# VH-VL binders against ER membrane protein complex subunit 8/9 homolog: the designs that were tried, part 4

Target 1, 192 residues: ER membrane protein complex subunit 8/9 homolog, of Dictyostelium discoideum (Social amoeba) (q55fm0)
Amino acid sequence: MNNNISITTEALSKAHLHSFKHHASSVNGILLGKADKNSILITDIIPLFHTQTLLPMFEVAMIQIEKYCRDNNIDMVGYYHSNQCIANELEPEPIAKKIADRLNNELNNMCFLMISKIEVNRPSGLVSIDKVGSDWLKNRKTLITIDTTSNSEDINEILKRNLQNIKESQIYDFEEYLSNPTRDWLNKSLVL

## First folded at step 7 (VH-VL)

Design f4 (from d1 with heavy chain Y33R R52N)
Fold by ESMFold2, look of step 7:
Structure f4 (fold): chain C 192 residues (1-192), chain A 122 residues (1-122), chain B 107 residues (1-107)
Amino acid sequence: as target 1 above (192 residues)
Amino acid sequence: QVQLQESGPGLVKPSQTLSLTCTVSGYTFTDYRIHWVRQAPGQGLEWMGLINPSGGSTSYNQKFKDRLTISKDTSKNQVVLTMTNMDPVDTATYYCARAPYIWGEGRYFDYWGHGTLVTVSS
Amino acid sequence: DIVMTQTPLSLPVTPGEPASISCRASQSVSSNLAWYQQKPGQAPRLLIYGASTRATGIPPRFSGSGYGTDFTLTINNIESEDAAYYFCQQYNNWPLTFGEGTKVEIK
């Protein structure tokens, strides 16, 4: 990938809280926003799975997210994945690479991000995984910036506050929706 | 009745910017992506890029990425191609065409505009 | 980029007889292959998608076959109106690419 990637504070918070809610397992989801020729802006995320991702269920989720996108004038722009938090390993799992290939085939212009810890040299806690030939390789040089236009608060303070208030419990993913359809995995009413 | 129609100048000078408009009707705008495809005289077809009808995300053939911008105006059912720094080699018939915006469906073009010839010369 | 190679480039045909056009991809495109007809001064018309599915309104004398790298468009019972250029297009990979075309002419 050779795009400038920006993510809003709100979307970034949701992605990290999804990972924290399920810290003992891998998590993944879809990045929403707008992708142009030189930039991708991520303005929301849709959490998908926190155990094993089965590709047929992923396909069902994509159909629903595409309808959501048409209804809300927003686009799918990528995929995020977090390995089990204990490992803190940034190597994409084979299933994540398969999903990224599937998305790249549909979208062409997309990003694949791994969730890691927030630190001074990685303030978003995200690492880009770029398509290189037939493989997906991490690229620590890709700049991923936090778009603070709507919220200038430090991401660490936002996460600390929301974790203290147990707000991650209000974030649902597609897997949780499948077991309880009253769980809004699009998180339309979520306030962080 | 599905219709796509290209409009714009038939002649541009070298280094000028081309602007073409694709006006669509007869279908739900958000059900299809709009692509631009060109055909130089006596040559085959060449895919240029696309725009999503939803959020307006774009994807471009790398050959054109530095010069090509595709945009939309949903209220007018229009998609606009803008291409900078035109050169005589860009002389071609330019088509807009629609492809299904359905997850898992293919990127084939069931309806095309009639095309507009753009000649780049002094 | 996936290169799409068509053969023959020129195909003289006799009305009432069948004709076949081959399209070969430089790597597998699965069944993600479309065929178009283009008459002089007209936009391309979709004939076949998914390698073998006829588009709406296309006469049954047009059929497509193939999978992977080798594809065939067959026109049975050639009619004079079938004189045109025919192009294949893959949509398995980005960028989308087209074959160079086959000119079908009445003998």
Scores: ipSAE 0.813, ipTM 0.897, lowest interface PAE 0.6, mean pLDDT 90
Fold by OpenDDE, look of step 7:
Structure f4 (fold): chain C 192 residues (1-192), chain A 122 residues (1-122), chain B 107 residues (1-107)
Amino acid sequence: as target 1 above (192 residues)
Amino acid sequence: QVQLQESGPGLVKPSQTLSLTCTVSGYTFTDYRIHWVRQAPGQGLEWMGLINPSGGSTSYNQKFKDRLTISKDTSKNQVVLTMTNMDPVDTATYYCARAPYIWGEGRYFDYWGHGTLVTVSS
Amino acid sequence: DIVMTQTPLSLPVTPGEPASISCRASQSVSSNLAWYQQKPGQAPRLLIYGASTRATGIPPRFSGSGYGTDFTLTINNIESEDAAYYFCQQYNNWPLTFGEGTKVEIK
């Protein structure tokens, strides 16, 4: 596991918007960027599911995402998840751990992040989930840094603006794509 | 024709740093992962690590993680292996090998370089 | 780490006869198993992947079977050119690991 995790404001905004759109449900998705020996930089996300996660559908998504990554010179670097009630700060759901295991078997070098409430001491609203033996456990000591290289605006202001503009309604996940193939689950047209 | 070729010094002194280059041709560089595998004389094969040429992400065998760095130069279709604090036990033929960049598979090696022998000796 | 154990380590074979090499994993690797041929002074060549799928250009006399922990490489109608070391490799878990190798010799 890498101890240094960074995420761009854009990627972070997308992840939060996904959770906001489906605030009454658990959500999950893939983290994209670059992973090296000591650090992971997250520059984008691909939202996957907001209801029941089915492993076969996850596999189908991964095949497409892998191709997307090759074509766009970016790598899968992790998995994000939010429980139905993010305020409770519970452990990841069992299905999330299973997905994380599957992804870890493919990537070897990856991170697992849970979406939580933004706090003063956790400005990203993300918590690292570390693999410990055969389990995944929260590690609140791991610092997730917001990369402000491309945008120095405060994440709270960004999220407020996005919510005011109802941007969460414009983000689509893979599950929504399955029900309506016209939906762009890669969210290429989303402007944040 | 797919080709991989390792290049670098055949002799390294103990405690020095090894640098090897893998040059690939005959296919799109970013479509496949590149792995490094070594083989000590008369011994089996040992996986060292990999790089995704597309995004640049790397993954390492824990055994080598502290000493090994893998990087790429896309403009030259090259992958570079750097390993510090070399020891005589690191004497081996070092191979770069191509693996399919496909979910659920692609952790086998469909093409190999010829390998380059690296001897660590004072 | 998953340990891959090959048997036998040395296999003398008469031309025209079949050869079988076993590879056992210390834990299940599903079908994520590859076989390689390595001749002296050469790099390994992929023979089989996915436990039973022949790589491009590999003759039909080479076949792989197995699932889970026990795998077999079979070479039917051995030819002189088949003299080489053969390695199995699992890619189900990290780190990737190889068998010790089997030396096939022609009598």
Scores: ipSAE 0.896, ipTM 0.945, lowest interface PAE 0.5, mean pLDDT 95

## First folded at step 9 (VH-VL; from f2 with heavy chain L50F)

Design h2
Fold by OpenDDE, look of step 15:
Structure h2 (fold): chain C 192 residues (1-192), chain A 122 residues (1-122), chain B 107 residues (1-107)
Amino acid sequence: as target 1 above (192 residues)
Amino acid sequence: QVQLQESGPGLVKPSQTLSLTCTVSGYSFTDYWISWVRQAPGQGLEWMGFIRPSGGSTSYNQKFKDRLTISKDTSKNQVVLTMTNMDPVDTATYYCARAPYIWGEGRYFDYWGHGTLVTVSS
Amino acid sequence: DIVMTQTPLSLPVTPGEPASISCRASQSVSSNLAWYQQKPGQAPRLLIYGASTKATGIPPRFSGSGYGTDFTLTINNIESEDAAYYFCQQYNNWPLTFGEGTKVEIK
């Protein structure tokens, strides 16, 4: 349980793009970066699914992501999830909690973030989900800072621009990769 | 061959900070997690924390979280343990140990350093 | 935290005879259980992981079994060189925890 979470503009944009692309569906993915005892820095994301998450496929993805992380000197640091209706702030779906538990069991130090609507008091549009006992509960008091060190532009403007250009900034997830292996689900060519 | 070697002071005064270095060789540094485990004289093993050398992420046993910091120097293939406010109760042999970095395989330790005895005494 | 309890804590064995060490977890750890050998003045050595998988270079006389909460390390045809402390370790839950250790002595 870290109260100091930072996310880069690029990582945040990717997560929102994934959610926006599949706005009628639940989406999820892995957060990449660095985790410390008191802080987590998210510098990238790997989108996974936009329909039903199958645990065996999740496991296959994680093996590949882990290799990717080793090869690129980055770590898995968490999980993000968006419900079907972002405007309807529901609790995380049961499958999301299961995935979070699985990740927590492997990583020990990780965060769970839900994608929600961007608000004035929550410009990231992210909500921290904390593990409380055997459950996962929303904690809106957790501060999620947008790291704008690489871009001085207003984050709302960046997100707005990226979402408007979603046709040009196509993001693919692991599920889409399974359907078409030519799809770059690591989104290496995506420039935001 | 895979080797881990702990180095640092064998004697620390109470309230002082301990710094230990684990130097690894014989394999790719970033492919495995490194943990610190200590063993008090005549006692069992106690896991302290680990670092993922790939990105540098760390995790700690809650017992040590406030005093323990684990870091890495990739250029030297080294992992460093820093523990503040040492007490005689912290007297132990300190080991660094390698754990496979494979999803789903868990965190067992396939290789250990020889360990270094750290005595906390005035 | 998951507590790992080993029995016995001391085990005298005659050469050629089998030795069995039990490790019990306070809650299920599935098959995420490892065994280590530690000789005096030496670092621990991995014997078994995944409850029953032998590490590289481990003699066939060592074997592990169990699932859930009850695990056993068996040393068949024990040799003088097997005199050591043996530890179990669970890696199913954080924090990682070890058993107290069992001292195997050769009669």
Scores: ipSAE 0.856, ipTM 0.928, lowest interface PAE 0.6, mean pLDDT 93
Fold by ESMFold2, look of step 15:
Structure h2 (fold): chain C 192 residues (1-192), chain A 122 residues (1-122), chain B 107 residues (1-107)
Amino acid sequence: as target 1 above (192 residues)
Amino acid sequence: QVQLQESGPGLVKPSQTLSLTCTVSGYSFTDYWISWVRQAPGQGLEWMGFIRPSGGSTSYNQKFKDRLTISKDTSKNQVVLTMTNMDPVDTATYYCARAPYIWGEGRYFDYWGHGTLVTVSS
Amino acid sequence: DIVMTQTPLSLPVTPGEPASISCRASQSVSSNLAWYQQKPGQAPRLLIYGASTKATGIPPRFSGSGYGTDFTLTINNIESEDAAYYFCQQYNNWPLTFGEGTKVEIK
């Protein structure tokens, strides 16, 4: 387990906007960055699904993300999930736990984050889900900080501005790519 | 064609820091994870940790976590092991080994270096 | 940590005869098991991965079998060049762990 998880403002806003775009459903995706001895820094995310996660298609997506990582000097470092109904209880769905196990077995050093409400006690809106024995359990004591090195704007203002400008519509996930291959689910040119 | 070559000191004094370099050739540096594995005289092999050469992410066997750092220099096709506070029990042959960077393949090692003996004494 | 137990630790062999080496895991590793050969003065060489899949260039006389906790490396028609150290490795769980090794010697 890592004690220190940091996420850039850019990556954090993409994850929340993915959830906002599909507010009536569960969403998930892959966290990218660098994982080290006692820390994980998340610098980007790749949105995957917003309705039903099919494990064979997840495996196809992972092959492509792996190549993207090699080409861009970045690593897969985790997985995020948002439940269909965001509630005070952040219980990951069974499929999310299965994906987290698959990633943990592959990577050994990774994080599993649930997207929740941004609050004073949870400025990022993220909650770590830690592997404890054979299960994945919420850990509200894990510190998840926002790395403001490249963007110091408050995350609430970023989300408000982008929602006002309907920028979440420009975020594609892998599921949308499957319906229309011209949709860039890696969001290479997205500016928020 | 594929080669992994360990280099570094053969003798280290107690409490000093060990630095070993694994230089690779004959393949694309980013296509394989690199692990360090050691074998004490008369003992079994022990996995120490890996590095992903794409972003430089690492993971360590908890036994070594507080003393071990693995890093890379992509321009030299090198992976570096640094281990602090060496002790006579750390006397071993140290190997670097590569595993396929292919989703789902698992972390078995298709090529190993010849190993370098590091003795920690006096 | 998953403990990998090899038997025997030393195996004298006669050329032309079959030989087998056992590797037992303390917990299931499904098929995530590899076998290596190391000849004196040489780097380890991958023989088998996935419990039974032969690595590229490995002679047909080598085969692997097993699933779960019990695995076997079989060498049919032992040749003198097969005198070496053989060890197994599981890659189902972190940390990766190895067997103690089996020294194969020509009688």
Scores: ipSAE 0.788, ipTM 0.885, lowest interface PAE 0.8, mean pLDDT 89

## First folded at step 10 (VH-VL; from f4 with heavy chain T30K)

Design i1
Fold by OpenDDE, look of step 15:
Structure i1 (fold): chain C 192 residues (1-192), chain A 122 residues (1-122), chain B 107 residues (1-107)
Amino acid sequence: as target 1 above (192 residues)
Amino acid sequence: QVQLQESGPGLVKPSQTLSLTCTVSGYTFKDYRIHWVRQAPGQGLEWMGLINPSGGSTSYNQKFKDRLTISKDTSKNQVVLTMTNMDPVDTATYYCARAPYIWGEGRYFDYWGHGTLVTVSS
Amino acid sequence: DIVMTQTPLSLPVTPGEPASISCRASQSVSSNLAWYQQKPGQAPRLLIYGASTRATGIPPRFSGSGYGTDFTLTINNIESEDAAYYFCQQYNNWPLTFGEGTKVEIK
């Protein structure tokens, strides 16, 4: 349980783009960055699925992501999930909790974030999900800071611009990669 | 061959800070996690925490979280353990150990350092 | 925390005879169980991981079995050099935890 979570504008935008692209579906992915004793810095994301998450495919993805992380001197630091209707703030779907548990067993120090609507008091549109016993529960008190050190522009304007340019900034997830291996699900060419 | 070696003071006074260094060789530094495990005299093994040399992420046993910091120096292939407010109860042999850094694998220790005895005494 | 309980804590064995050490977990650890050998004044050495897979360089006389909560390390045809402490370790849940250790002595 980490109460100090920071996310870069780039990582945040990617997550929102993934959710927006598949706005009628649940989406999920992996958060990358660095996790320390009392803080987690998210600097990138790897989008995974936008339909049903199959655990065997999840495992295949994670093996590849693990290698990617070693090769690029970055760590998996968490999981993000969005339910079918972002406007309907529901609890995490059962599959999300299962994935979170699996990740937690591997990472120990991780965060679970749900993508929600952007609000004045929550400009990231992210909600922390904390492990409480054997369950995962929303904790809206957890502060998620947007790291704007690389961009002085207003975060809302950045997100708005990125979402409007979704046609030009195509993001692909692992599921799409499985359907078409030419798709760059690591989104290395995506510049936000 | 794979080698891990702990180094640091063998004696620490109560309330002082312990600093130990684990130097690794014989393999690619970032490909494996480094853990710290200690063993009090005549006692069992106790896991303390780990670091991912790739991104630098750390994870701790909750028991030590407030006092323990693990860091790395990639240029030297070193991992450093820092533990504050040492107490005689912290007297133990401290080991650094290597674990595979592979999804679904790891969290067992395939190579260990020789260990270094740290005595906390006035 | 998952508690790992080893039995026996002391095991005298005659050379040539088999030795068996039990490790029980307070809850299921699947196959995420490792065994280590530690001789006096030495660092632990990995013997078995994944409950039953021998580490590189480990003699065939060492074998591990079990799943869930009950595990066994077996040393066939015990040799004098096998005198040591043996530890089990679960890595299914955080924090990682070890058994108390079993002292194998050669009669």
Scores: ipSAE 0.883, ipTM 0.937, lowest interface PAE 0.5, mean pLDDT 93
Fold by OpenDDE, look of step 10:
Structure i1 (fold): chain C 192 residues (1-192), chain A 122 residues (1-122), chain B 107 residues (1-107)
Amino acid sequence: as target 1 above (192 residues)
Amino acid sequence: QVQLQESGPGLVKPSQTLSLTCTVSGYTFKDYRIHWVRQAPGQGLEWMGLINPSGGSTSYNQKFKDRLTISKDTSKNQVVLTMTNMDPVDTATYYCARAPYIWGEGRYFDYWGHGTLVTVSS
Amino acid sequence: DIVMTQTPLSLPVTPGEPASISCRASQSVSSNLAWYQQKPGQAPRLLIYGASTRATGIPPRFSGSGYGTDFTLTINNIESEDAAYYFCQQYNNWPLTFGEGTKVEIK
C-alpha cells in the first residue's frame, strides 16, 4: 500500500461534484493518474454509479476505461466511494469492498478512497481505505495531499464556485450513460 | 514481428546496482504491459514487477519492492529495470515479457525476450 | 502467495505416447492459469492461457484443462521436439507465481 497519495484540484473537484449531484445516494468511480512504488498521483476521475452497482456493468465500464487510459497515457490507480450518508462517515458498503477487491486483483498497486466531509485536518475530504488481510479498513491517519501544482486556488473556493455555477449538472457517470448514451460519462468536455 | 530484447551488464559486483534495458518492437508500445521475470540457474521463474507503458504506473513483487525500480522511455520503446544492492543470490537470467493489457485478461506472458544472464560475483 | 505445485517434476516419455503434467494451486485461481514451454537456453514460450486456450501457433497436440486448483497440460503424440521444461503460472492473484517446472524427456 502506498503511503503518499496526492490528488489534483481538478480530480478532487470532479469527485465532489459527482457526490453532490447525487447527494442522496452512494456514488463511486475510478481514480486515474500514476502509481509508483511509494506514491499515487490522482489527476482525474471517471464516475461510475450513483445507485446500484452491478458487477457486469462495472466490468463493461472497466474495459472502456482501460482503452481511454491507453489513449490518454494515464492509468487507473484506484477507486473512490461515497456512502449515502457522508456525514456519518460509515464504513464502506460491502459492494464497495467487492469492487475494491476486483480492482486490486487487476491493478495490484491502487488506492481506495472514501469521500467524506472537508475538515481542517482533512482538507481533501477524502479518507484512505486500506486493505488489511482480506478486508478493507479506514485509515484516517493517511494523509491525502491536494496537488496545487496546476492550480493554487483554495479547494473550498473551487468547490464553492463550482456549486454556484451548477457544475454538478454537467458531470455524468457511467450509469447515466447507460440510460442515455449521449451522455459523456468520461466527462471529456467538462470544464471546471 | 514482436520482439523483446534485454540488454545490460552480464557481470555485477556485490552491493552494486543492476541496470537492464528491455527494448521492444513490432507493436504499439503502450498497448501492452511489460513485466520482468528472472530465473536462477536450474530454478523456476520468479515474477519481479511490471510497468504500464501508457501512464507509467508500476507494480512490484513485495520481495523486490525496496530494491527494484522499473521505468520506461517511450521515445525509445524501452523499459528499464534497476535493482540495488545486488547479491550473489540475485544471479539469474533476467527476462522482460509482454502481457496483454486487457481488463480481466492479460496477466500471462505472450512474448518473452531472449533473457540476459546476470552474474553477481566479486 | 499462491503456491503452484507441479507433478511430476520429471517425465520420461516415449515418442508417440501422450504426456500429462499436473499443476495444483494452493488456492483457487479460477481459469487464470497459463502454461509455458522452455527449451534449454531459450526463453519460455506461451502454450496455453485461460487454462485451456492455445496460444497462436501452438500445435493442437497441446491442450490444457482444469479449473480452480487442479490443472493439466496434455501433450498428445509426443515428439522429440517437445523435450523441454514446462511451467504453469497463475495470474489470479498477486504476486504472479509459477510452478517448479516439469522436465519432459524423450526416451
Scores: ipSAE 0.895, ipTM 0.945, lowest interface PAE 0.5, mean pLDDT 95
Fold by ESMFold2, look of step 15:
Structure i1 (fold): chain C 192 residues (1-192), chain A 122 residues (1-122), chain B 107 residues (1-107)
Amino acid sequence: as target 1 above (192 residues)
Amino acid sequence: QVQLQESGPGLVKPSQTLSLTCTVSGYTFKDYRIHWVRQAPGQGLEWMGLINPSGGSTSYNQKFKDRLTISKDTSKNQVVLTMTNMDPVDTATYYCARAPYIWGEGRYFDYWGHGTLVTVSS
Amino acid sequence: DIVMTQTPLSLPVTPGEPASISCRASQSVSSNLAWYQQKPGQAPRLLIYGASTRATGIPPRFSGSGYGTDFTLTINNIESEDAAYYFCQQYNNWPLTFGEGTKVEIK
């Protein structure tokens, strides 16, 4: 589909802070929300990995996220990835393309987003990567907007405040949960 | 006992909107996606789209995306197909079918409705 | 879209004999293939999924085999009630696609 993608301020903040927490590595995670005919609304994200992603562990995480979705009446709608090197910010790593293929085969109606720098001409800091033939390529026609219904504050101010307060340290991903299962990778108590 | 049943009009005029309801029972609604599949007389089966029982996300065959809407009413165990701008070529038997909502499991249909014939003619 | 081609389109059989139906995909679908039986005036019935796994309640005379692009449904010891249409369906790629069907008839 040629979808219009929107993301809540809260979900966007969480994704950027996950990337910032692990700025020396690539990060990834799952986008949650609702995907319709012409639009995808992202209302939450679940952070997964900040080192090399092993596909068997990804499959384990997906089973658990699916149960969470059924229990909370929410859907998986996509995947996000952030590259270690900002100079190559638009080219997803081979493992990210492989995960996107796996998700596309399962979900069909999904988005693949790269985390990039927030700029005036890219206010969300997100770039859509679409399947074209057998490859995943940037699609400049895809509009990504910030849904400010619940929070109208500028995303830059939210990120600045949370970084000043070191809130990114409170975001856990699935990889951290595997090492210490007391870490809530669903981040239910997180306030940004 | 698992049951799926399609209901709706058997005759629709060209350019009108079709609305079909799939009512399900005998299983846990959130454990399965509901798909719509149609079969024109003398032709093969054609996948149309699906709806997730959880958040209600949908996915459509691109052939139908401009005309097809699938929605749900979980409290009634119902899924509704709405298709606009009907044409005589859309004359077919329309089925709802369920597929497992389990990560890594296939999209195969273990139970189908009995189908409802929709004829599009003036 | 992955095109599923079935052969034969019509298959006359004698009770007690085996029958085989072929399904060929236009590209690899791995083992993500299902087989259905449909009798006149009835809903389709799932026979096989995962290319070779019998669905619950399906008698052992039905078996499936294949991987990649070439798949076979075998019905051993055909019974008169097995007269029906048989369809394959791939679920490796979107959109989901079906074969055109094989009519199995008692001769």
Scores: ipSAE 0.813, ipTM 0.899, lowest interface PAE 0.6, mean pLDDT 90
Fold by ESMFold2, look of step 13:
Structure i1 (fold): chain C 192 residues (1-192), chain A 122 residues (1-122), chain B 107 residues (1-107)
Amino acid sequence: as target 1 above (192 residues)
Amino acid sequence: QVQLQESGPGLVKPSQTLSLTCTVSGYTFKDYRIHWVRQAPGQGLEWMGLINPSGGSTSYNQKFKDRLTISKDTSKNQVVLTMTNMDPVDTATYYCARAPYIWGEGRYFDYWGHGTLVTVSS
Amino acid sequence: DIVMTQTPLSLPVTPGEPASISCRASQSVSSNLAWYQQKPGQAPRLLIYGASTRATGIPPRFSGSGYGTDFTLTINNIESEDAAYYFCQQYNNWPLTFGEGTKVEIK
């Protein structure tokens, strides 16, 4: 795996808020940014599902995200997953591994991240899951840093403020878009 | 008409850095990834790496990863291959080729450049 | 890395007759297999992708078949301009890999 994964404060906030919005269920989504030979920079995320991921719907979402990427000069660089609160936070569910395999085959250069708790030893709250042979396993060697170039505010304060203002309710995922097409799952106008 | 054209030096000394430019025309740049493939004289083809036209993300054959950088200049419709520490074994014809940038489509090359021979010798 | 093995390496042919080239993968590549034609001093030309789909502008005398590990390119009614090198390429796994090539020449 790449040893240098970084994520902007904005993208990190959005991913955590997606998980908080649906704390009673698993969530997932696509990581956007730029992947190079020694690094992956994540600058945005596209939320997808918060109940059951249906593979045909996932394929439809991927086609639309790819067009978004071409139109906005950004690349798919990975996948994130967050388990339901009472589940093992670090063990990816079978569907998450299946999606990661699909993406890895398409992209080759990508990361698979689990959303976990923000802690002193894990300030982003993210854990890399790397492919080892035919399986996906936690990689404690992979460093995940927060890129504060555009926003140097502490991630904990950003999350606290946005949760107090119920801003997570303004984050839509693809599943919500399928139920109501006026819900912008690309979150183009979202301000956090 | 779709065209890809490689340009750069035909001769490089050992340990020097090679820089090749692939200039493309006749198609929408963002619709295709650009790959680099080389062919040593009288031998088979070897995939080197690729670059996305959108954000410029790259993927490399592990054999070349430490020496190879692929970059793009979208405003000029150009992709640049840079390879450091050239050795006589790197003597080959270098091709750029395009593959569809479509989710779920295969990674096959429908158009190739004409290739440029790079000889590495004193 | 998936190794692609082509047979034969040299294939003399008679115009008007069919010719077949085999490509074997060291592990399954499903249908993610392409065929190319390359004449001396020229760029490769895509013939077949997806194991059996002809690329745009490729005459019907070229056909591909196979799935998994064994693939065949068939050239029906060989014409003199079909003398060239032919090679396969898998795109199921990274890195992308190519066969050694088959030289097709008119007897």
Scores: ipSAE 0.828, ipTM 0.903, lowest interface PAE 0.6, mean pLDDT 90

